# VH-VL binders against q9rc53r339to534, part 16

Target 1, 196 residues: q9rc53r339to534
Amino acid sequence: AQTHEFSNKLNTISGFLQLGKIDEAVDFIQKERKIQQEWIHFFIERVNDPTVSAVLLGKISQAQELGIDVDIDPSSQLLTPLQERQQELLVTMIGNLLENAFDALLASGIENKKIYISFTDMGDDFIFEVEDNGPGIPPQLMESIFEEGFSTKEGTHRGFGLALVKKAVHELGGAIFLEEGELGGACFVLTIPKHE
Short names: E, the ipSAE of ESMFold2; O, the ipSAE of OpenDDE; V2, 0.75 times the mean of E and O plus 0.25 times the DockQ between their complexes.

## First folded at step 4 (VH-VL)

Design C5 (framework fv_trastuzumab; at its last look DockQ between E and O 0.03; V2 from the best seeds 0.00; counts 0 for: pae O 4.9 > 2, grease 19.7 > 18.9, placed apart)
Fold by ESMFold2-Fast, scan of step 4:
Structure C5 (fold): chain C 196 residues (1-196), chain A 118 residues (1-118), chain B 107 residues (1-107)
Amino acid sequence: as target 1 above (196 residues)
Amino acid sequence: EVQLVESGGGLVQPGGSLRLSCAASGFTFSNYHIHWVRQAPGKGLEWVARISWSGGYTRYADSVKGRFTISADTSKNTAYLQMNSLRAEDTAVYYCARGGFRYPLDYWGQGTLVTVSS
Amino acid sequence: DIQMTQSPSSLSASVGDRVTITCRASQSIYSYVAWYQQKPGKAPKLLIYAASSLQSGVPSRFSGSRSGTDFTLTISSLQPEDFATYYCQQYYSWPLTFGQGTKVEIK
């Protein structure tokens, strides 16, 4: 979930930049203590959608509170304007993928919990990737994790929104799948056509 | 302007080691991935390794995994390729190139020749 | 691994000719294909990225297109400086893979 404070600060920064008030945006960033300056600069330069930025910043903050390290690939970008439905479904999918990673990491007992986020819109599609260093998905469960009724008895504080993510991405004409990542855990890839 | 300059190539005997350097200038080094791509004499291009901006995320071609180590020193804007247990088939011009997540290799260095021979 | 099959391996052409080079991916890679030009003794130079986007500073006679998993590089009117080897490359999935190259030679 996004925090009201993060969303409000991001909207203020976005407002200054949209009005061409670069000096005011820089001054505001320098005075803020609760949002990391590096993240703010990244989102101002690389993400044109304030709602997506707010959700990601909120999830990064939540992860830090849970003792999970989150990095975003610094070459990531999302500069193409999102249509209202694409935005709504994308933020829902991002939220569910990150919460799935949180739940898996917290249940794993792994000491150094990590999530790596990457995204791009340089091609004809939006690609969004979430990777963790948890136990991953056993091959036997790779199809069943996307089923609407899927659940496990292990972990009392676990939710699986992957069926919802699959439904949402298919509504947009895209796909979700697992890929091999750097961290050794689950790596979920979303692809969404820009125009379809 | 964006510039990548390789150094450290040379002649080495089989089983030997070399460390290649890729010095970057004209851009913010930490915003990009650095890749190594090699080309054997008269042959095509083969991707070798990549390091992300953090220095914590590395990836290798199967042909070099366990023998080569990619690293970076962000304070020097330099990436390194440590090559151990070199084989004759590692003979190639080694290029460093700038990349990123689903991002092309948009700028390349001039290359440095590595010859593995006795 | 994603296989990039490039054709032809070589071609002979004259200045002013229209040249087309094709590359086929063994699976879906969306538009994540780049085309590079390499002259003897030089590093590769990026020409086209995202299948059809022209890199800054590259002449407009170069263009790229995509149809499914098939990608084409076109040079609309070949110039003397265009005699070189051309490579396609996918940058969608690991490991990064290149086509075997197409040498464009003078007739």
Scores: ipSAE 0.658, ipTM 0.826, lowest interface PAE 1.3, mean pLDDT 86
Fold by OpenDDE, look of step 5:
Structure C5 (fold): chain C 196 residues (1-196), chain A 118 residues (1-118), chain B 107 residues (1-107)
Amino acid sequence: as target 1 above (196 residues)
Amino acid sequence: EVQLVESGGGLVQPGGSLRLSCAASGFTFSNYHIHWVRQAPGKGLEWVARISWSGGYTRYADSVKGRFTISADTSKNTAYLQMNSLRAEDTAVYYCARGGFRYPLDYWGQGTLVTVSS
Amino acid sequence: DIQMTQSPSSLSASVGDRVTITCRASQSIYSYVAWYQQKPGKAPKLLIYAASSLQSGVPSRFSGSRSGTDFTLTISSLQPEDFATYYCQQYYSWPLTFGQGTKVEIK
């Protein structure tokens, strides 16, 4: 199934073509390609783990299809090699955190949906941050959101993402925090020790 | 060589306004955060504000919230600090410094003096 | 806010002395601590980051260490150019906060 944003882009291209505006169509396509290339370039320079890069890139693409603007702090860096288990669990955690953000944003109805990602390997710990501009998490739910089965939404197989993240980060000897962000929504911070 | 140069400091009366500038060179401006840190005469360092270049996100110390505004023009590699409703306690040397996400302030300007006095 | 309690506020030492400055964080901040040197009339200069990493160009006589929430800056052998004020800083959480500073004076 085509996403709304993808369909919009195709419609735009189609529109240019129907109008005989070939150059504009080409420019539009090139612009989209350029954005993708810029992301690739960013990951090549800042993330040495190709699996983590691939997951992030995939999620960014997914976000774009959903009409969510994703930004990564340009100072982000992950050049320290990950252990195999660290990699596996990090991918899981990142995936689930971003999915959680997607869900929150889509449910909110906010027009300018945004996610901000930052990470660093400076020091003894890895730190990952995922922030959105959604409704946030009320203080009374800050503990419950990590419980299995907890969900504010209807549907099956809900409420396990954040619980999985918590379990994963603890396995790595780390921690997950909900902090005050800059976008007004939820801000999750993962801390993972490089060595145990 | 990484350089940060502050300007715009001076004498101002209480309640007045000043706009400080931080001109950066020698690095990709958009890849870093810019901070303002101030130091009152004979006192320690106090963080004032930060702007993230990736999205223009701003943070402020409680002491300046609502009065100061940090901004940036990436095309000019310049950050700004608009200071309104200045108070005597705002008197300080104001430094701009380069930072990042969970990153130290690795380069500082030489600072510009702001004096708030009647 | 995270408080960085720095000690001592001042110390007197001689050239060649071992100097130790300590900062204690009010909570866990992992290794996200920096140390700066400031000379009169000059901007602070980064010495140590990530609690124990030496900034490029900084002499090896400077070192940093961490024990839980206690951070230490050590100058193994004080040189004439090291007489200055030193600050610790945490960059783990907002707002960024500095220690009160330690003035290292000539004995």
Scores: ipSAE 0.261, ipTM 0.760, lowest interface PAE 2.1, mean pLDDT 90
Fold by ESMFold2, look of step 5:
Structure C5 (fold): chain C 196 residues (1-196), chain A 118 residues (1-118), chain B 107 residues (1-107)
Amino acid sequence: as target 1 above (196 residues)
Amino acid sequence: EVQLVESGGGLVQPGGSLRLSCAASGFTFSNYHIHWVRQAPGKGLEWVARISWSGGYTRYADSVKGRFTISADTSKNTAYLQMNSLRAEDTAVYYCARGGFRYPLDYWGQGTLVTVSS
Amino acid sequence: DIQMTQSPSSLSASVGDRVTITCRASQSIYSYVAWYQQKPGKAPKLLIYAASSLQSGVPSRFSGSRSGTDFTLTISSLQPEDFATYYCQQYYSWPLTFGQGTKVEIK
């Protein structure tokens, strides 16, 4: 709901203090400091692109505001340099896939919302995987969800992002597809060749 | 130095249970996946199960699903394979191996023999 | 499941020979193929990962290559310690699957 994740955290701290819950406010601050340091440490060592790191950190913070638990596979790595166009399109694609996962989870009504992110650069391709524990995508809709303006619900903007992802990945000579994941929801996989 | 050491193998009757252990050292256990791979006598390699520490995510081969449970204890740097309802076809040397997200099985233990026979 | 069809099942060769072993994946697995060497009574040892990358400590006479879904392990000049069974393995999709193995034996 908030336009910036720090504002939401400040409101939470203020709420605890206004209710006289001092110990809870202190615990929240200490937990947030540790979480931020752990993520920064992970990205410094595992992701050699500061723009990709920034979008992932921003989306992790946004997920926390939404009550969504995000994990990144600790064996993930992106150390191979991205070409400028690859970087531009990849950050767009990651952002849109995560927003799609947020939307699916928020609409689902499940209580324990989770997203799992995995990525690698060890082969000839960059591979990114974004999985949620939401309702998933019925097989009959799998091609339709990438069409421009497609929406299973209100408004066209929700399906708008997946069409952009498909166009972006095809410009890079890659592919996007669905795969069976570990969480029972949607599992989107991006493949981007390092060289065309 | 990266080391993986399996233990807990032995002779068991059909329908019985065994628990295998994989003790890890020389690396940060939680940064990787641990796999079990088995090899029946004179046969090839068959992947059995995997656990990812980052969220307790597990995967199983269809041949063992519902009968085997992979788990881990990070405080002991040890992964486990609980094997229930054992069948003669489960007779094999069981290896643990280190992996990750689309990452090769780069270090293997020496294996522990499980024999299921009446 | 992704099938890894490995050829040949066995071969006989002399020290100094060039040896080639192939695997074909039943679908695209990109470069996510590993090659392992296994000697009798021992665990498999990683030789090649990502189709063509040489694992640390593995002699340079070993090499790997990819053409689409076809993968090749080459030993440029066979040595006495190379007589073993070799396995390819895909690690792209679950379940992980191995080729059936290639036994390289002394002629």
Scores: ipSAE 0.606, ipTM 0.803, lowest interface PAE 1.5, mean pLDDT 87
ESMFold2 (binder alone), look of step 5: mean pLDDT 93; pTM 0.952
ESMFold2, look of step 6: ipSAE 0.549; ipTM 0.770
ESMFold2 (binder alone), look of step 6: mean pLDDT 93; pTM 0.951
OpenDDE, look of step 6: ipSAE 0.024; ipTM 0.625

Design C6 (framework fv_trastuzumab)
Fold by ESMFold2-Fast, scan of step 4:
Parts: C-alpha cells; sequence; structure tokens
Structure C6 (fold): chain C 196 residues (1-196), chain A 118 residues (1-118), chain B 107 residues (1-107)
C-alpha cells in the first residue's frame, strides 16, 4: 500500500532526476534503504524520463512490500523523449498493468511470486512488457479481460484497469496483447508508436 | 573497449560434449544479454541461445533444445554454452554476441570452430 | 518463426556504384531489423539497427530504410573494403532469425 511518506519519496526522486541531479537522486535512495542501488544505476543510465523512472521505482518498492520479486530485463531502455500525452498515458498503463499483476499474484496463493518487466524504444515503437508467474488468463477470458467493468471479483467494481489500458494504448495508436512468456503466467505487451 | 572472446572449440565425435566460454570485458556484463550464434561452413547465420543475465532467463533454438545449456558467471564476466549429444549438423563457427530485449547484436567475438566428425 | 527473405543472393558492382540489398519479413516486425557485414574469415559487424540507425563508427555511405515489412540496406558509393556478405536480422520475436545473406563482389 502507498503512504504519504512513500509518495513524497517518489516525488523527491522524480524531482532530482527531472533536474539532472543524478548524484543527489542516488544519495537520497541509498539513505532511504528501500530500493536496490543497482536498480537506481540502471534507471539513471537507461531511462531518461524521470516520471517513468519514478513510477517504476515506486511500483518495485510496492512489490517488495507485498512479497513480490520484480526483475527488469537488463537490456531495457527508454531513451527517446516522450511526448507529454504519451508520457501521461504510459505512466497510467504501467501502473494499471503492474496493479493487475499484483492482484493476480496475491489472489493466487502462490508462494514465490514473480514479475518480469521489459521495455524498449529502439524501433518505431515504445514497447513495454509485464509478465507474472501467476495462473495466467484462461483462453475463454482473453478478450473479455479488456472490456469495461470486467472483474474476476464480480460485484466489487474492480476490473477497469485493463480496459483503461486498452483505451489509453488505442488513443496513442498502439496495441495491447497477450504473449506466451517465460514465467508461465500472464504476459502483457504494450506497443506505442513513437510518431503518431 | 567492448570485447568478447570465445574459447573451447575443437574436434569431437558424434554424441560427444564440449563447453564453450565467452569472456566479456569493457562493459557492465550484468546489463546485457549474451547470445550464441553459429555459422556452418559456407552457410549463413543461425541464432542458438541467449541468457538474460540479471534475470537469469534462457531461450534456445528448437534445433538445440534439450542438448545445449547456456549459463553465466557474473563474478567472472563469462557466459558458457554446454553442448551435449553433438551431431554432425552442429559443425559450425560459434560466435558469442552482446544483445538484449529487442536489442541488436552490437558486438561479436571472433568465433570458435566446433567440428563434429567421426 | 519469422522468415527473413533477402535479395539478391549475390551481386557484382563497380567501385563508386550505388548498391541496394532488400530484406522482407514474413510478418510485421516494426523496425526491429539489424544489418550486419561479414568479411571472409571474420565475425559479423553491426552496421545498422532499428532499420535505419547507423551504428557508431560505421561509414556514412551505409544507410537503411523501411517500408512496411520491406527493408533495404544501401551503400551510396561502393568502396573496395565493402567486399563482404551482408545479413539482415529481425530482433522483434523469438527465435531471432537472419536473412540468407547477400554476397557483394567488386567487379
Amino acid sequence: as target 1 above (196 residues)
Amino acid sequence: EVQLVESGGGLVQPGGSLRLSCAASGFTFSNYAIHWVRQAPGKGLEWVARISYSGGYTRYADSVKGRFTISADTSKNTAYLQMNSLRAEDTAVYYCARGGFRYPLDYWGQGTLVTVSS
Amino acid sequence: DIQMTQSPSSLSASVGDRVTITCRASQSIYSYVAWYQQKPGKAPKLLIYAASSLQSGVPSRFSGSRSGTDFTLTISSLQPEDFATYYCQQYYSWPLTFGQGTKVEIK
């Protein structure tokens, strides 16, 4: 669960990165002892968007508190400047995909919960991938999971996350789809064109 | 500068085993995936295997699944390709190359020749 | 598997000529195409990545372009050191796949 303290720390990190104050961002995170220093070095070198970095670092910290192991593919990068709307929607989509993975893993009862994240901007598209080792998506539900109001917990009004992701990615001219991943659970892939 | 150096190639009989090594230097090893790509004499390039180093995830070409195993030792900046149950069609120069998720193979080693012959 | 079909299999050209090599993907791979140069007895060398981005240290006479699932490598003014075999490769989907190669011979 996020607290005011957690949000304030993310805002501080985002602020330092936004101002190009890499050493200050690293020092702040090291002193907090909440996030692995190796991940900070990764983000400083491979992600030039401070808002995306802040959101991913925040979600990694949240996963740690929930007992979920998160790995990021070491070849991942996001060096191409995002348009303002692309950034806003990408942050929203990242948040919703990771919350979906958290919910699925926590509901599963699996002992060793894992998430794998990959992203790249080397081609014509920004591509973002989230994979978990949960129970996956039954074939009969593959299309309905993207419909507004869908939820495995019927009656709670949860289940707007994937519908929001589909709406957001389509607004950017992109796509979301399921792939066969390495962990055996759900693998969601986002593709967003760099130039609309 | 970035360097990848292969070793371990040689002549082996069908059904035999070899372990190839790929020693990396000049970059942060754990930030990249290492791939093996082979080339039979006078033929084109064929992707063989990859290890995503910080995640430890491996992938293999169907032609080598169950026979080849890719691994890495971060403390030595070295990736390995253990080749078991070798066949004549595995005869090739084996290259290691630096890559990653939807990333080109940007640096290659010099290659090491593996000959599988009776 | 994504098939990369490369054309021509070989060509001969004179120094100073414009040379174009084509590669076609069997399905959409966006711009996840690299081009490699391999000289006899040597390892492949990356020339172009992301369909059109020139690798650092590669001469500016090399360029790449994309049109849908069609990709081209162009050498604007062929030099003697450009004798080599050229390969396209997709790095979008597993397994990674290469074109069959184009051998460029200088007349």
Scores: ipSAE 0.013, ipTM 0.548, lowest interface PAE 7.9, mean pLDDT 83

Design C7 (framework fv_trastuzumab)
Fold by ESMFold2-Fast, scan of step 4:
Structure C7 (fold): chain C 196 residues (1-196), chain A 118 residues (1-118), chain B 107 residues (1-107)
Amino acid sequence: as target 1 above (196 residues)
Amino acid sequence: EVQLVESGGGLVQPGGSLRLSCAASGFTFSNYAIHWVRQAPGKGLEWVARISWRGGYTRYADSVKGRFTISADTSKNTAYLQMNSLRAEDTAVYYCARGGFRYPLDYWGQGTLVTVSS
Amino acid sequence: DIQMTQSPSSLSASVGDRVTITCRASQSIYSYVAWYQQKPGKAPKLLIYAASSLESGVPSRFSGSRSGTDFTLTISSLQPEDFATYYCQQYYSWPLTFGQGTKVEIK
């Protein structure tokens, strides 16, 4: 909720993870807020990047405050070291995709708001998927949502975030696209090559 | 040691129903996807269905959509395939296998034979 | 759906031979291809995942490679226990799809 304290807590979590103090990171998170222990252990065991872990944990906390249920596919993994620029752009893209999903869900009349996150680095690419159960993207808008300055009167998306994601992923030689999911909302897929 | 054990196969008449079970041990099944893959006698492998994320997220092959339902019981580490409106072309050995998000089918059960015949 | 075209459908080989099986995807699937071995009356067994990664416990004579949408399974020196049917499979996109299989028979 409070920017300064939130940033400090993320820094503490990131610090514990960077120092390999896994039990301390878990204890700190559980003490400060009620988050499922399975997800905390998941991040420690399956996400090798402390910054990515901190951002995702921060977004889960933010979603909880907004009344949004965020789930991560438990078979997900991010074990390959990220290059510095890949890490910077990936955390920015994840942030923008999740913020856009939050905005879409909060603007809807949906009572049970849900987001699913899945990712893998098993192949030659990093792949990240973000799916929501919101109103989705009308077919006629699917191309324009990635254009700068896109906005709707219904206030679902601002457009700038998705345009920034597209530019960022293209800088890394990757792609962003929409797939059909099972939740009935938007499903965004990011692919990023592991090496240039 | 990871193990998957199928059960519930047998002889059924066309239009009948059958429920297959896949009992998992040696891992937490809700941390993985469970898939059903079938193989008709003398033929190749065909993917049928998947359930993932603590039993909640499901997908089906078009050939079985609307007739088959995949489910899971987390307390029993068991996945189920409810097969309704069975047809002769559903005759196959049914395997359950462990998978995940863009993850190979790394462990398979022994298979259970389903025969749809009069 | 992504089609996986596997060739040959069958081949005859002798112990010690180098065996090559190929699989072509109808569209880009990155490196998300697995190879399975199946013996008569038994379940398939994972050999290779992510196109070229050897599954734990699988002999080093098995290897996989990728060139675009073309995937290859190689057995560098065929052993008696390798006579089986081999399947490629893509696990990038839904529905999951398998090749038709290649039966490796003794000469």
Scores: ipSAE 0.594, ipTM 0.799, lowest interface PAE 1.8, mean pLDDT 86

Design C8 (framework fv_trastuzumab; at its last look DockQ between E and O 0.03; V2 from the best seeds 0.00; counts 0 for: pae E 6.4 > 2, grease 19.9 > 18.9, placed apart)
Fold by OpenDDE, look of step 5:
Order: sequence, then structure tokens, then C-alpha cells
Structure C8 (fold): chain C 196 residues (1-196), chain A 118 residues (1-118), chain B 107 residues (1-107)
Amino acid sequence: as target 1 above (196 residues)
Amino acid sequence: EVQLVESGGGLVQPGGSLRLSCAASGFTFSNYAIHWVRQAPGKGLEWVARISWSGKYTRYADSVKGRFTISADTSKNTAYLQMNSLRAEDTAVYYCARGGFRYPLDYWGQGTLVTVSS
Amino acid sequence: DIQMTQSPSSLSASVGDRVTITCRASQSIYSYVAWYQQKPGKAPKLLIYAASSLESGVPSRFSGSRSGTDFTLTISSLQPEDFATYYCQQYYSWPLTFGQGTKVEIK
């Protein structure tokens, strides 16, 4: 899947070039660059932790390669300094949640794959939300999705990843919730106290 | 065993208020949504409202919007339906049910009767 | 709102009969349909979800199918305990909506 989007972009560029449409090719490349720059600018302004920024940026890039549209709530903010352990575990949790979303979306066959991310450091807790427009989590599995070793036919690592997230968030004295977002898929919310 | 138990139903005059409770047990509430569904005497099922257990996400049927408020108290494992400005057409058995967005209602309470009559 | 037009409103059948109940959605809702059974004085019980998935503990004589926006609940061989009212429901979008119900009565 990663190969397809990348290939498609390259093909588009190649197509412009073959047609002698150099300006269009340049514009296309510039647009892609601009998108990346915009993300960088966003993170610089809204996230003070470079590691968290890097992870998010990497995942966004990965999502793009997978044909997944990623949106971050513009009001998102993470400027409160993280403790070392908080940082480490947050990165782990974010990575696993997004990977879980990727897997779910790719398995779903949905044409317009979307992920919504929001985070805030307002109040006493860090709140991190990852929502997708995938199939969601069946009620029958809601109790088990966080269990270690849990696997689905389409996502053998989903249960393991979520179990890790649950363990990590609990270590930080926080909680993970499965909410009903607006996209129709899974909506995971992490709450992490700033101070234990 | 998953259980939902409604309470708070009764007779109320038009314009009055009533608060229903849904006590849940046997599952991790934080991962579920609670819905209220009502059924007028001899009629079909009508979805009323839903709330994620955290309370972050709420939805209402147009018929009750502005009059009813759904809430939840995780510490008590209880969801609530505050019903204000009650009308005769609100007369129904009110069920609470467990569910999720784009998933069915898999567990239901036995319901509590609300009668709005002068 | 998405309308779920359920038919018939009632039917009479005998034990052993094949019973079919249909719901038509007013728009595409994919397979986000559930079927419930309700007996008098009791709460609804989930039978089928995702249009064709059988809920745990539900007898295999119950089945669901989808054809576009048409959804069907089938009881292959009606049993005495199956006399009840059945409802379809869409959970694709808000507000959640139910069919009008089908009362299955003893012939």
C-alpha cells in the first residue's frame, strides 16, 4: 500500500514531465513539500517535545504513504513539559494507537481513510485522542481488545498493541477510553495526569 | 454478567420533570456507550439519547433535544436521563442499553415506565 | 433521518414455518443493521448485528441477510418461543432508527 501512493505520486510527476508540463510537475512537488512544511510548522508551534513531534510527523508521513488522510485538531497543544517516563510511554502509546488505526483502516477497504488526532495539555491531565473512520470496535470485543495476546483475523497485532497502550497509560496513572467519535470508527482517548 | 437496571419512572404531570437512572454492572463502563430507548404503550422502539461513558459524546433525538439531558457517573456505574418539560407523548417504557457507535445495542435493561398525564 | 421501513407489520405462522421479515433503508447504510426480538413485557434482545452476524447464544435458525438497502431476518423453522415482535435497527448514523416492528403471532 505504501508503494502504491508513492508510486502514484512519482507516476504523476513522471506524467507531467513526459508531457512537457514542467511547471505542473514543479507545482506538484512544491505542494507536497508545502504540506510537509506546514506540519513541521504546526508541531513547532504546538508541541514543545521534539520526540513527540518526530513520532507524530513520522506517523503522518506513513499515513500519507498509505493513502490515509490525517487531520490534527488545530487547537491541539502540548506545551507542558513531559517527564522522561511520560515522554517515553507517550511515544509508545501514540505509535501503537496510530499503528492500530492504520491496520484497521487498511483492513476495512474504506476508500476515504481518515485519522483524526487531537491533544491538549489544558487542565490537570494530558489528553490525547486518536480517531479513525474504520469499522470501529465491536461491543463484543470491547472488553478484550486491551487484553494481552488478543488478536483478530485481520489484525494479529491489534490486541497486543492496545494492551501495551493500556499498560503504559496505567503506569502513568492515566486511563484509556474507547469513545464514540464523529468519524464512525474507533476513537481512543488517553488521559494522563501531569503530576502523579 | 452484564446487567442494566433502570429506575426512576413514575407518574408525572405535563410540564413536570423526572430523572431516570440506569445502574450498570458486569462490564468495564469506560469503553461503552449507554443509550436510552423508549417504547410508548403498544408502539415501537424509539431511540432517545446516548452518551459515551466518559460523558464526552452525547446525542439526542430531535424529539427530546433541549428537554432531556443524558449524563453518566462512572464512580457509580450509573447513567441518567434528566427529563424536563415532559409531554404526554413522552409516556413510555424507558430502556437503557449498552452499545457503541455503529454497533448494536447488545444489552438492555428491563425498562422503567414513565407516564405523563394530568 | 434514515428510515427503516419494516414489513410486514404482523404475520401469523405455525411452528415449523419459515418466517421472513424485511426492512428497507431509505439510503445506503452498508451493513449497519441489527435485529431485535422483543417478547411482551420484556426488553428487546439482540439477535443479529452487522446485517448477518448472529449474536452469541442466538439459535442458528435465525439469520440475517442484506441486498443493497434491503435487509431480511429469517427464521428457518419457527419455534414456540419465537412468537414475539421483531425490530430492525440501523446504527449507521444519528439518530438511530428502528423499523416499525413485526409481530409474529400463532396461526
Scores: ipSAE 0.029, ipTM 0.632, lowest interface PAE 4.1, mean pLDDT 89
Fold by ESMFold2-Fast, scan of step 4:
Structure C8 (fold): chain C 196 residues (1-196), chain A 118 residues (1-118), chain B 107 residues (1-107)
Amino acid sequence: as target 1 above (196 residues)
Amino acid sequence: EVQLVESGGGLVQPGGSLRLSCAASGFTFSNYAIHWVRQAPGKGLEWVARISWSGKYTRYADSVKGRFTISADTSKNTAYLQMNSLRAEDTAVYYCARGGFRYPLDYWGQGTLVTVSS
Amino acid sequence: DIQMTQSPSSLSASVGDRVTITCRASQSIYSYVAWYQQKPGKAPKLLIYAASSLESGVPSRFSGSRSGTDFTLTISSLQPEDFATYYCQQYYSWPLTFGQGTKVEIK
């Protein structure tokens, strides 16, 4: 899956809507078989950053190719304009958190692999949450997983990615932590202040 | 427009059961979580339960875990609260409300009164 | 559980008064606080979400603010229809929790 291709499709749809060409936007969406119409409508209505949309759609496509089921909480939104550095670091963090979840699920051997994505900017912070239904993180390792070079038998690349996420989020004055989620696996929460 | 309408309240004896319904209209039901919030006579608001937008994930207040079950029927745009082993302290007006991920309870039903008394 | 403590539990006010209600969270909840108005015999109505965002259709005399874990609802000039009970609520963490309520009564 190519994030560039998905970004171009979203930009085309965005262009039609901005020009009041609603019928053309609908027709374009209906012709797109790889992405559910609901996904495209969600991203038009709920995500005001084409780059973030492209990265998320690309990762969803990648997950599907790996046999991983992905849900996005449909009450999610990201409507606040991102500063250039916030956008750069957020797409990097999203990429690393989703790769971390892919690695954990593929190593776990479970039949019904799932990822649940939720995000919001309604408050003073951007909040982005990625949850999987894998084995989760043992309590003893919860602090060490964010250390540079940390890895487990099941996710050699996990420690590397999470250390990068922690570094990136701290640069933005935010935080990353584990929370209790819906699926029973690892649930990573990113918080990033809107105002720097 | 967005509407939530509760039904099923009434008088029930301690240890009895009752099923509440929350009929939704005016929005895409499967895009939002549905919550139940109760209020005992003259008291404040207490969150009871939530069912996710997908209908697959549920959460309950500790006071009702094991006794109450929340469910949803997407074909009917309706959420349910099955209340078993009812106690006098469950007496309250029960509201359903629309919510979501870190999302306020933005629309509420009118409420339905449940009275648990002999 | 995150506890939401409101003060005062009740207050008496006159039409035209500036009314301030405070809510304190027992731990960090960012800005995930809503304020609801409830009139006798009616369901609660959302006034403010995300600590300071005014819900559509709510009069501009209502406002919300945040300072750390302290949240404030202000009514700049109380009107007759504003006599009601007000609740804060956090929707950051499970279980969802409400403040105990503040009854705004006629003086």
Scores: ipSAE 0.675, ipTM 0.845, lowest interface PAE 1.6, mean pLDDT 87
Fold by ESMFold2, look of step 5:
Structure C8 (fold): chain C 196 residues (1-196), chain A 118 residues (1-118), chain B 107 residues (1-107)
Amino acid sequence: as target 1 above (196 residues)
Amino acid sequence: EVQLVESGGGLVQPGGSLRLSCAASGFTFSNYAIHWVRQAPGKGLEWVARISWSGKYTRYADSVKGRFTISADTSKNTAYLQMNSLRAEDTAVYYCARGGFRYPLDYWGQGTLVTVSS
Amino acid sequence: DIQMTQSPSSLSASVGDRVTITCRASQSIYSYVAWYQQKPGKAPKLLIYAASSLESGVPSRFSGSRSGTDFTLTISSLQPEDFATYYCQQYYSWPLTFGQGTKVEIK
């Protein structure tokens, strides 16, 4: 768990109490506990890797702090055991894709920030998708966004994280793509063969 | 036992509207996505639309975009397909089916017939 | 859109025959192919998913395989209840698409 996110929740509770809003503080605590337990239960049932589960739970908590609405396809599953190197690189790639989506949404000024996560281990490949409703990526830039040091005119460091993802997925014999999503933003898809 | 039951089909004139329902039982609706698939008489299967378990995310076939709206009441485990501006080529048996992210359509309802004719 | 080209469109066979139906995808879809059986007046029934995985409760005479973008459904020894229409379907990318169907008829 991140110390920063814990401190933010404590500050929120303290703020309600200092304003004399006791019922609001109680509601916040109860809602946070229920939401967290529902996510934990989902990941215990659907993800058979504690390190991947921990990264996803941590990023969901971070998204809540940032005011980002996260939805996960309910049929998502990762029950096939990961090899050690697959686990190490997948955790890094998931983290970087979600941080990329956070950065894009925060820079966009969109009020209703959304991320859709989907993953599966059906078939011969692991597949992960991360979609946002941010500004998206023009097709002309699809190859360039994975190059080291790539940045938009606004000077963001998006390309650093995506270049790392491309290197990591290539080491596993997989690929990363942009696909059309339903949210109007970027939809990144990782494909990783189960057997290298 | 997983069951999906469609209802609301019938005869309607071109340009008319119809609302289909898909009642789900035997599973937690919110853990899956619901799809609509149609089959014109004597023809093959055509995917129509899907809705995510949150009810927030939808996808449509190009042939129905702007005319059909999929929705869900997850508290009642029921999905709906609102069909507007109906055309003769929309005549089909409409199935609802359970699916998900790169997950097969593993359970199907028995279908409800929609006939669009003068 | 990903096209699923299914062949043959129909075939005639006898009980006990080995039957093979092929489906070709217009682009890479990995193993995200399902096969469905549909009898007249009935809903489709899932037989095979992930190209080669047998759905629970489906007889072992049904099998699926993949070679690149070519997918095959095989019935090793046709039974009387297997006379039906069979559809392949990709579920890798939107929109979901089906093959046109293969009607398996009794000789």
Scores: ipSAE 0.078, ipTM 0.654, lowest interface PAE 6.4, mean pLDDT 85
ESMFold2 (binder alone), look of step 5: mean pLDDT 93; pTM 0.951

